# VH-VL binders against p39998r288to527, part 41

Target 1, 240 residues: p39998r288to527
Amino acid sequence: VQLLEMESITSEFFSINSAGLLENFAVNASFFLKQKLGGRARLRLQNSNPEPLVVILASDSNRSGAKALALGRHLCQTGHIRVITLFTCSQNELQDSMVKKQTDIYKKCGGKIVNSVSSLESAMETLNSPVEIVIDAMQGYDCTLSDLAGTSEVIESRIKSMISWCNKQRGSTKVWSLDIPNGFDAGSGMPDIFFSDRIEATGIICSGWPLIAINNLIANLPSLEDAVLIDIGIPQGAYS
Key: E = the ipSAE of ESMFold2; O = the ipSAE of OpenDDE; V2 = 0.75 times the mean of E and O plus 0.25 times the DockQ between their complexes.

## First folded at step 16 (VH-VL; framework fv_canakinumab)

Design g4 (at its last look DockQ between E and O 0.87; V2 from the best seeds 0.82)
Fold by ESMFold2, look of step 16:
Order: C-alpha cells, then structure tokens, then sequence
Structure g4 (fold): chain C 240 residues (1-240), chain A 119 residues (1-119), chain B 107 residues (1-107)
C-alpha cells in the first residue's frame, strides 16, 4: 500500500460544516477526483466511450451525507461524469435538513438516486459502464457504523448489503472514504468492535479533520493505497 | 488477449459494394468507440469512420460520406463497414481500431484486410 | 477539417542518435494529438497519447511534447527496431485526421 505523507495537527476543533466550508470541500474534492478519472483529457464532449460512473454511498448525516451530495453535485454538473447515490435509508425517510437541501440540488444537477443495491446494479447495467469510483460517506467523525446500524434491523441489513456490494467491486474500482473508512473508529483508527462489516477503502479523503490514527488504519486496512487532505478554507487560527 | 480481426476484403469492380467485418475479443466491446482506418498501398493512414460505444453516433471522413456506413452488433462483438459505390481510390488495407480507455487515441488495431477496386 | 503536416518526410539516422519528428496542425487541437509507429508490413501501434503521455509498454526513449498547433515526437537514442513510419493523429474534432507520415531508417 502507498500513502501520501500527511501532517496531523492536534488542536481543539469546533463544528465547521457550515454551508461555506461544505462548498469549499465539494469544489476541491471534486477537482481531485476528476483528476483520478482522467481529467481534461477524458472528461470532455465527443468522447465515443461511456462517461465514467461514480457511486456514492451516503448516510442521512450533516457531516458525511451532506458533503457527499455536494461533492456528487460538482462531479456531475458538467455532464461528463455519471453519478448515482444510494442512501443508508430510503430517500423518502431523509430527515437531516442539510442532506435534504444538498440532495435537491444534486438531483437538479443531473445526479441520480436509487433505493436499493438491486436497483443500483440494474442502473449500472443500463449505463453499461463500470463503477470507477465509489465514495463511502456512510460514516464520519461524528457517527460510527455501530451508531448507524443500531437504528433498526432494516437499516443494519441495508448497510451490510451496501458494504458487501462495495467490497465486491474489484479491478480498477477505487473506493474513497470521506474522513474515516466505514467500520473504523475515528479516534483510534482501530476496527469497530461492535460491528464487523467494514468498507475496504483504497483511499481516504480528509476534509480538514486530522488523521491522528493513520498508523492503525494502515495496519488494519490492507486495501488502503492513498490519503489526501482537502483544503476547505479553515482560518489558520481555528487549528490553534 | 485483446484482439481485433478484420475480414471481408477482396477484389471488386468500381461501383460495386463490399462489407467488412471486425471481430473483437478479450475486452468488453460494448464499452469502446470503434474506428475504421485505411491505408492505400505505399501511402499514409486515413481515418474513415467512427461509431460510439452504443451505436448512437457515427461520423465519417468526407471522402466516404453517403457511400460507407459503419455499424456494430454489440451482442456479437462485431464492427462492420458497408462500402457502396466503390471507387479506385478506395483501394487500401482497412484496419479496425479501438478507442483507448480514456478515449480519443487508438490503442488496439487489427491486422487489416485488403480491398482492391479495379476494373 | 484539420490538416496535419509532418516534418521531415524522411530521416536516415545513425544508431544511438536522437530523432526528432514534428507535427503541425492547421488550427489549435489542444493536446488531442497522438503518435503511432508502423513497422513494414505491420499494423500501427500507439506510442504517445494526448501529446505527451506514453502508452503502456512503450520504451522510455520515446517521448512527446507540445500543445495547440506544434507537436514533437522524440526518440532519444535510436535502436535498430525503431526503423519505421511515424504518424501523428488528431482527435480534437471530427473528422479525425492523420499526418502524412515520417519514415525513419537506420544508416
């Protein structure tokens, strides 16, 4: 596994998921992922091959789901990337106000939403392009997989099927987790002891939060190849 | 074991028709745009036509518009070129070529099939 | 239609010497220019895509540069097996076009 060298800054933090910081994250992360998809050489009009497909696995969470949908919006807005989102709950059951807002904008920009793994697989077959990137936004610093799964047996079963589907994607598919890979503790980087299913991420996108436990993640996530810190425009004084 | 194999070339008289085939193997044919490129004996390469991965769009060189039709059958992994109203200047080796993974470049070529238009 | 020209038409080069081939487009094609090698009685092979990106398995002695209208293929140290015709190809807009070719021989 190959990892980017990262600086960890240990300091008191406050909530920075305001609309402005969310937008900065989405723009910068979108640019980074577009380069991973081939950038300007590939992502333009008159390409006779299918547009690349990105799948977003998102929770109904301001800190992870809202970031994922804003990112998805920026990925698909130019019409060169196909984006499909699958939530950990039914779309009709979304409650977080920011997730609902970002989802509305995402759909207006051409993003698609499916409500099951089977619907996802059907949509993938119809588009006839392989999933090149999966964005794992089911868990963040503010919510563990155990917390999300413990909500109901239906949600737990759904999360397990989403993890199973994601981990079956092989070959050229890259799995990018936002902040912390699903199934790991954000503070320690150790596997979650209360929920055994976990995403086999190949990369981590950090949104201004420190990666304090990177060595534990490396030790317990052999699929991990890369990590990147996305600048979201936090004033330097906020890290003090 | 990615391969393209052309067939259907031969000797024909001017004004007649010929249909070329290109059999694809070792890759997911339905995910790539496909091209025909020709080369007259002792001459350079000339792009002839392209068909998009799903067959939705087709484009041709001006020298063949209205006479040649590119098509594909994704269920048979086969690319076709229907050549009508053949002229002496259509005499060439015809290659099929696959667009690269990111598109636009031709990363896999067949061995070519010779078409000779002669009275 | 975008016209590509190549220079020179022909080069005879001593082994281990540097070969430079130029391609000029009649209008800007950004970086959508590709280079192919064709040995006698063989199909073309992709060498360089998008002006400067080496295709997989191509020896490192081959490199490409340029953007817009002026492009260069360089062979830093010519090997015997590099005796071939070399073609540039633009895919910026339909119809796609090729340059007329440059033949490189070993002295």
Amino acid sequence: as target 1 above (240 residues)
Amino acid sequence: QVQLVESGGGVVQPGRSLRLSCAASGFTFSRYGMNWVRQAPGKGLEWVAIIWYDGSEKYYADSVKGRFTISRDNSKNTLYLQMNGLRAEDTAVYYCARDSYYGFAFDIWGQGTLVTVSS
Amino acid sequence: EIVLTQSPDFQSVTPKEKVTITCRASQSIDEYLHWYQQKPDQSPKLLIKYASKSFSGVPSRFSGSGSGTDFTLTINSLEAEDAAAYYCHQSDSYPYTFGPGTKVDIK
Scores: ipSAE 0.742, ipTM 0.905, lowest interface PAE 0.8, mean pLDDT 85
Fold by OpenDDE, look of step 19:
Structure g4 (fold): chain C 240 residues (1-240), chain A 119 residues (1-119), chain B 107 residues (1-107)
Amino acid sequence: as target 1 above (240 residues)
Amino acid sequence: QVQLVESGGGVVQPGRSLRLSCAASGFTFSRYGMNWVRQAPGKGLEWVAIIWYDGSEKYYADSVKGRFTISRDNSKNTLYLQMNGLRAEDTAVYYCARDSYYGFAFDIWGQGTLVTVSS
Amino acid sequence: EIVLTQSPDFQSVTPKEKVTITCRASQSIDEYLHWYQQKPDQSPKLLIKYASKSFSGVPSRFSGSGSGTDFTLTINSLEAEDAAAYYCHQSDSYPYTFGPGTKVDIK
């Protein structure tokens, strides 16, 4: 909520729109994750090993999904990283216009989309790339996981499947949530009382922090190892 | 335990052929580029060849181009080196070496197998 | 091909002394320079990868530095078990090449 307000102020008073902020997030976050994936030493076309695989779990209806797709685009466009995205809905049922736009660009940049966890597993086997990072972008600050799941039983089941898959990847794979880990309340940082499943995130990539949420997340998410605040170009004046 | 074990070495006459094998265990073989490196008696290391994780690309040292063929069978976790037209200067201990996880460096080596080419 | 040279060819060192081995490339190879240790009758072992990153299990007394064309392997305090040949290796471009090696003996 605080982030949304700051974005509004940034747009109204500084003429920096949400699209610009989203792109800034994607660029800077991609740089961060590329370093986590081995940096320049590893990420080279002449590498005789398979490219690392990044899996994105994205909402189809909120800003987190759009950010994740932009991030995915920047990760895969050089060919050094393979990216697969799975939406909380079917690919043909995307609701948000920005998500749709970013999806088109993402695909043009070599990003892959699958329609189910089973399809994801099949794709993973085919690519034979190690899954090193899962990006959790199903929720965000503008909605809760329970809100998304509440739209239909089919969506709820799909989300639960996605969460289950993600949590199974832990160990050799790092899970980075955008803004807030799914299964937690975006405002308070407390566990979502209306949805029992939660992403066991190991890291958080955030463009803004609610202070109270951070403290509560630290207290209630023992898997959390790291957190990064991404500079998305919000002017200092917007914070005053 | 991650391990590479070479086999197939021996004594051969010049002009003959020999096939080396390297058995991999303890890791996902299909996710690593693999190399052959040789060492003549009392000499230094010489890179021989590399093969991509999926066999899609192969590169060779000039000294063995046209004579040696690197290959792999990921279903058998095995690396191969077919050596044709062997010469006396090919006499060496041949090591198989795995690319490191990030690639480019060789982090796991076999014990080596000796190839002797003599009349 | 990229030619690697090493200096010195041979070094006899007293235990606890500092050992410095240099590797020079005929052209820039960025950070794609690696160091290996080979003890008598053993296979080579990776020591340093990408010029300065220590491989897992390598004692802290080993360190690597350099970029471009000039690289250095340092053994801060030589132990008796460090008697071996040391090779630099470039993986910047094909064909991959090794340095001629440096033999380190213990006095």
Scores: ipSAE 0.900, ipTM 0.956, lowest interface PAE 0.4, mean pLDDT 94
ESMFold2 (binder alone), look of step 16: mean pLDDT 94; pTM 0.959
OpenDDE, look of step 16: ipSAE 0.899; ipTM 0.957
ESMFold2, look of step 19: ipSAE 0.716; ipTM 0.893
ESMFold2 (binder alone), look of step 19: mean pLDDT 94; pTM 0.960

Design g5 (at its last look DockQ between E and O 0.92; V2 from the best seeds 0.84)
Fold by ESMFold2, look of step 16:
Structure g5 (fold): chain C 240 residues (1-240), chain A 119 residues (1-119), chain B 107 residues (1-107)
Amino acid sequence: as target 1 above (240 residues)
Amino acid sequence: QVQLVESGGGVVQPGRSLRLSCAASGFTFSRYGMNWVRQAPGKGLEWVAIIWYDGSNKYYADSVKGRFTISRDNSKNTLYLQMNGLRAEDTAVYYCARDSYYGFAFDIWGQGTLVTVSS
Amino acid sequence: EIVLTQSPDFQSVTPKEKVTITCRASQSIDEYLHWYQQKPDQSPKLLIKYASKSFSGVPSRFSGSGSGTDFTLTINSLEAEDAAAYYCHQTDSYPYTFGPGTKVDIK
């Protein structure tokens, strides 16, 4: 909530738009994740091992999905990292203008999109790349899983299958949630009462502000190992 | 329990051939680049060849190009070195070595197999 | 092909003393330089990767430094079991190459 207000104030008062904040996030978060994947020592085209695989689970939302796709673009554009994205809806049903824009650029930069967990698993087998990072961008500060699912049994089932797939990944896979782990209330950090399934995140990537409910998340998310604050370029005066 | 075990060494006459094998266990063999490294008696280490995780690329030291062929069978977790036209200077202990998880460094080595080329 | 040289060829060192081994590359190899230890009648073992990163389980007395063309392996306080040959190894460019080795003995 506070981050959403700060982005709006920043755009109006300091002549910085949300697209600029999005790009700052993507650049800085991609650098952070590249270091987690081994950095320059590993990420070199002559490496005889397979490129690492990053999987993005994203929603059709400006605050979450668009950030995830911009991040994915920066990760895959040099060919050192393979990135596959699975949306909570079919990609043909995307409505958010920024998600659509970022998705188009992501694909042009070599990013891949699959439309089911089954297709994701097939792609993983073909690539024979280790899945080292899953980016959870299904929920943001501005929505819950119940908001995403609505009354659609198809979307609800799809979200549940994506959560199940993510939580079954092998032990070296790290799961980084953008802002708030899927299945938790952003304000309180408590499990979402209206949606029982949740991502067992191992890390949280905070966009510009510390996660205020971190103690409740630690208590209810035993998988959580780390949290990082990514600088998105909010001016100091906006904090006043 | 990560292990590499070489076999196929022996005594051969110059101009003959040998095929070395390296059996891998305890790790996902198909996700690692693999190397052969040799060491002549009383001498230092010499890199021989590399094959990428999927077999897509192979590179050789100049001293063995055209005579040696590196290959792998990922279904059998086995690395091979076919050595043709053997010469006295090929006499060495031959090690297989695995690229590290992030690549480039050789983090697992076999015990080696001796190849002696003499008449 | 990138040539690696090592200095010294041989050292005889009193226990607990510091050992320094240098490796020089004929062209820049950034940080793609690795160090291996080989004890008599054994396979090589990885000590240091990417110039300065200790491999898992390697005693803290071993450290590496350098970048570009000049690299150093240091044993801060020599133990008896450290008597071995030490090799530098570049993986910046094919063909990969090793240095000629440095033999370290106990005085």
Scores: ipSAE 0.725, ipTM 0.896, lowest interface PAE 0.9, mean pLDDT 86
Fold by OpenDDE, look of step 16:
Structure g5 (fold): chain C 240 residues (1-240), chain A 119 residues (1-119), chain B 107 residues (1-107)
Amino acid sequence: as target 1 above (240 residues)
Amino acid sequence: QVQLVESGGGVVQPGRSLRLSCAASGFTFSRYGMNWVRQAPGKGLEWVAIIWYDGSNKYYADSVKGRFTISRDNSKNTLYLQMNGLRAEDTAVYYCARDSYYGFAFDIWGQGTLVTVSS
Amino acid sequence: EIVLTQSPDFQSVTPKEKVTITCRASQSIDEYLHWYQQKPDQSPKLLIKYASKSFSGVPSRFSGSGSGTDFTLTINSLEAEDAAAYYCHQTDSYPYTFGPGTKVDIK
């Protein structure tokens, strides 16, 4: 994928590694989402209303998951946003080292993790915070939803459950997919022919995407209302 | 429809107590901070008290601190104001007001209930 | 406590004229300033929240501006139905406080 190539060039020629880019993404994306959550006026500790709840659906084995956890970290560390994360696998079975690292930091910043949709629903009830944003970070540039689901029937079932839960969220809840909504092909922006379930994303947070893919996605995702390109610090020279 | 309805007002003698209630409907009561605001006859608005959505925090105006107690029962969608040691200067229309969704601004008000303190 | 003042106390205005009401805080309250309208024998109604954000259902002729200590409520073209008292309100810090109000009458 083009983004991976750009990251590689950025690392090799400009000495800006993936960790740095990830952090830049998290910071700038969190700023964007905080504005969507009402900004400084709403996000104040002295607010007599409950903090807004952000739910993250994350993969345990790709960059999207790591980015999501980093984003979650930045959202919850201030104390006026609640964050719950649900992985495509058990939290005890995380595969990717970066995801593990970000998860540990995320926890230290007050982020919560649940192990199932049922536990998520229970946690939501307990917190009594309105779910205003769902971050879809299951699919990344380095792996497809089909790849994830193909690992086991249990994982496939879990992913389907997560998608179903997400799509049931309505009203004031917005769904922001990182880079690509799951159920769509990253390269073309077309529906994934190997996986029938799709996230009905209302927004896209991306750090780079071919225009043709975005156009195709817009055409095939009626729920899409917004899209933002996050500056992650890739030098202009890396695009050529 | 989102609605707040105050009750419990009336005429009382100085030093007596009165309990006001505010019944909420049309929204998830447990997710909103709630306020009491009063208005003396022919005068302006005066903030009285606030209670957090979960009752965890309460704040009062100095004029009522130590005498008034704000509380809520989320299971009954009701806000309360216990007023003890009432004074003539407490005579006012008492409004319950909901914090807006983002907080701080009062977006929904009740019709008010009149409290008259007189000997 | 934070003291709010309003100017003017009263004004009589011809319909279709522009009305400007000022609210001043004794110290900076950032954007935690709100405006309410109260008609006779009615409860207050929220007009503007956070200095400049119009509340839902509020006519476009109403607008708010300002930050810090100086705030302004503007009625671009006064309608007869706009005869009311207008209050500014700060929620920057406790105790919350209201301005003394501005009464707007129609000539």
Scores: ipSAE 0.896, ipTM 0.956, lowest interface PAE 0.4, mean pLDDT 94
ESMFold2 (binder alone), look of step 16: mean pLDDT 94; pTM 0.960

Design g6 (at its last look DockQ between E and O 0.92; V2 from the best seeds 0.82)
Fold by ESMFold2, look of step 16:
Structure g6 (fold): chain C 240 residues (1-240), chain A 119 residues (1-119), chain B 107 residues (1-107)
Amino acid sequence: as target 1 above (240 residues)
Amino acid sequence: QVQLVESGGGVVQPGRSLRLSCAASGFTFSRYGMNWVRQAPGKGLEWVAIIWYDGSNKYYADSVKGRFTISRDNSKNTLYLQMNGLRAEDTAVYYCARDAYYGFAFDIWGQGTLVTVSS
Amino acid sequence: EIVLTQSPDFQSVTPKEKVTITCRASQSIDEYLHWYQQKPDQSPKLLIKYASKSFSGVPSRFSGSGSGTDFTLTINSLEAEDAAAYYCHQSDSYPYTFGPGTKVDIK
């Protein structure tokens, strides 16, 4: 809640719109992830190997999905990185206006969307690229996995299959959660007591503000190797 | 274990043809660009040709253009070099080499196969 | 075609001393310069990729530096097993090329 209040106050008092903060996040996070994929040494048109593949797991529930799709756009728009997104709901069922906007731009920039884990696996085979990064954006700081799953058994089953698929991606695959890993409470960093399935994230990308509950996440997420804070351009005056 | 094994080398007369094979194992062959590199006796390394992971692009050294053809069969995990119009200066050990995971460098090499062109 | 030159052609070095090998490109190749070691009767082995990144399992005494046209391979404190030929290789543009090699022997 504190981060949501901060974003609202920043936009109102300093005339900085949320779209600008989103774009700053996407640019800076994409640069960070490009370095993890090998940077300019690898990401060049004359590379005789296939482009790396990034998979985004995103929700319609709030700003986490919109950030993920903006990030996906920046990753795929130069043609050096392949990006596939799977939503927690069907693409036709998206309701959040910013998620819809960012999804439209993402597709125009070459991003792909699939509507099931089965379709994801088929697309992976066709592209003949190993998944090197999974971006977990199913839960943001403003909702829990239980909130998303509580809508229906169909959505709950879909989320469980996405978590299962993600946690099977081991070896060289790195799983980066935006702000809070799916299945953890944003305020405390403790596992969600109402939903047992959790993303086994290897990294956390913090959007503009340090994650307060990092110690509890470290204690409850043994796969976690790294956390990074991405600058989104919040003015210093917003802290006073 | 990751391995490349060349075969098909031998002694041939000038003007004749020879086809080299490189069998790959222990990795997903269809995800890597592949190269041929040769080394004449007592001499340095000379890059010969590259083929991209899907066979879409092929490039050659000037010394072999029009005479050599690189190809691959991803269903058999095999790289090929068809060498036509062989000359004495083509005498060398021929290595196949795999592009590194990030590309551009050659991280796995075979043991080589000797081609001798003499009359 | 990008021509690579290496110096020296040959170097005989006392054990534990420093070895420096240079590679010069006829035009800028940014960081797309790689170093290989070839011991007698063996296939080449990758040592350094992208000018300065050590390949997996390469001893820390090997290091690379440079960018653009001038590149250096350094062996800090030479060991007996390092007697070999060393080649630079550019992959900035086709056709790819190798330097002529530098032979390093133990005194």
Scores: ipSAE 0.703, ipTM 0.893, lowest interface PAE 0.8, mean pLDDT 86
Fold by OpenDDE, look of step 16:
Structure g6 (fold): chain C 240 residues (1-240), chain A 119 residues (1-119), chain B 107 residues (1-107)
Amino acid sequence: as target 1 above (240 residues)
Amino acid sequence: QVQLVESGGGVVQPGRSLRLSCAASGFTFSRYGMNWVRQAPGKGLEWVAIIWYDGSNKYYADSVKGRFTISRDNSKNTLYLQMNGLRAEDTAVYYCARDAYYGFAFDIWGQGTLVTVSS
Amino acid sequence: EIVLTQSPDFQSVTPKEKVTITCRASQSIDEYLHWYQQKPDQSPKLLIKYASKSFSGVPSRFSGSGSGTDFTLTINSLEAEDAAAYYCHQSDSYPYTFGPGTKVDIK
């Protein structure tokens, strides 16, 4: 909510629209994650080892999904990072216009989309790239996981499957949630009382910090070990 | 434990061929680029060739280009070096070496196999 | 190809002394320079990767520095077990190349 307000203020008073902020987020977040993936020393086309694989779990109906796709676009555009995205719905049923737009560009940049956890597992096997990062972007400040799951039993089941898959990723795989890890309330940072499953995030990529939420999240998410605030170009005046 | 074991070395006459093998164990072989590096007796190290993790790309030193072929069988966890038209200057201990996880550096080496080319 | 040179070719050092080995590239190779140790009748072992990053299990007395064309391997306090040949290796471009090596003996 706080982030949305800031974005609104930014748009209204500074004429910086959400698309610009989204792009800034994607660029800067991609730099950050590339460093986590080994930086320039590792991320070269001349590398004889497989490219690292980044898996994105994205909503089709909120800003987090759009942000994630934009981020994915920036990660895969050079070819030295492989990116696979799985939506909370079928790729043919994307609802949000921005998500659709970003998805199209994401595909053009070499990003891949799968339609199920099973397809994801198959793709992972085919690519033979180590999954090093999962980007959790199913919910955001504008949408709760409960809201998404509440749309249908099919969607709920799909989300649960995605969460289960994500949590099975251990070892060298890190999970970075956009804004707030799924299964937690975005406002309070407390476990979602209406949804039992939760992402065991190891990091948070945030463009706005609800301090109370972050503190509560730290207390309730033992897997959390890192957090980064991404500069998306919100003017200082928007915070006052 | 991660291990590389070279085999196939021996004494051969100039112009002959020899095939070296490197058996990998203790790691996911198919996710690593592999190298051959050789060392002539009493001399330094010389990079020979590299092959991509999936065999999609190969590079060779100029000294062996056109004569040597690097290959791999990921189903057998084995790296190969086919050496044709062997010369006296090819005499060396041949090491297989794995690219480090991030690539480019060689973090695991075999014990080497000696190839002697003499008339 | 990128040519690597090393200095010195040979060094005899008293235990506990500092050892410095230099590697120079014929052109800039950024940080794509690695150091290996090879003891007699043994395979090479990776010491330093990407100019300054210590490989796992390598004693802290070993360190690497440099970028571009000039690189240095340092042994802060030489141990008897450190008697070996040391090689730099560039992976900036193909063909990969090694330095000629530096032999370190113990006095």
Scores: ipSAE 0.872, ipTM 0.940, lowest interface PAE 0.4, mean pLDDT 94
ESMFold2 (binder alone), look of step 16: mean pLDDT 94; pTM 0.959

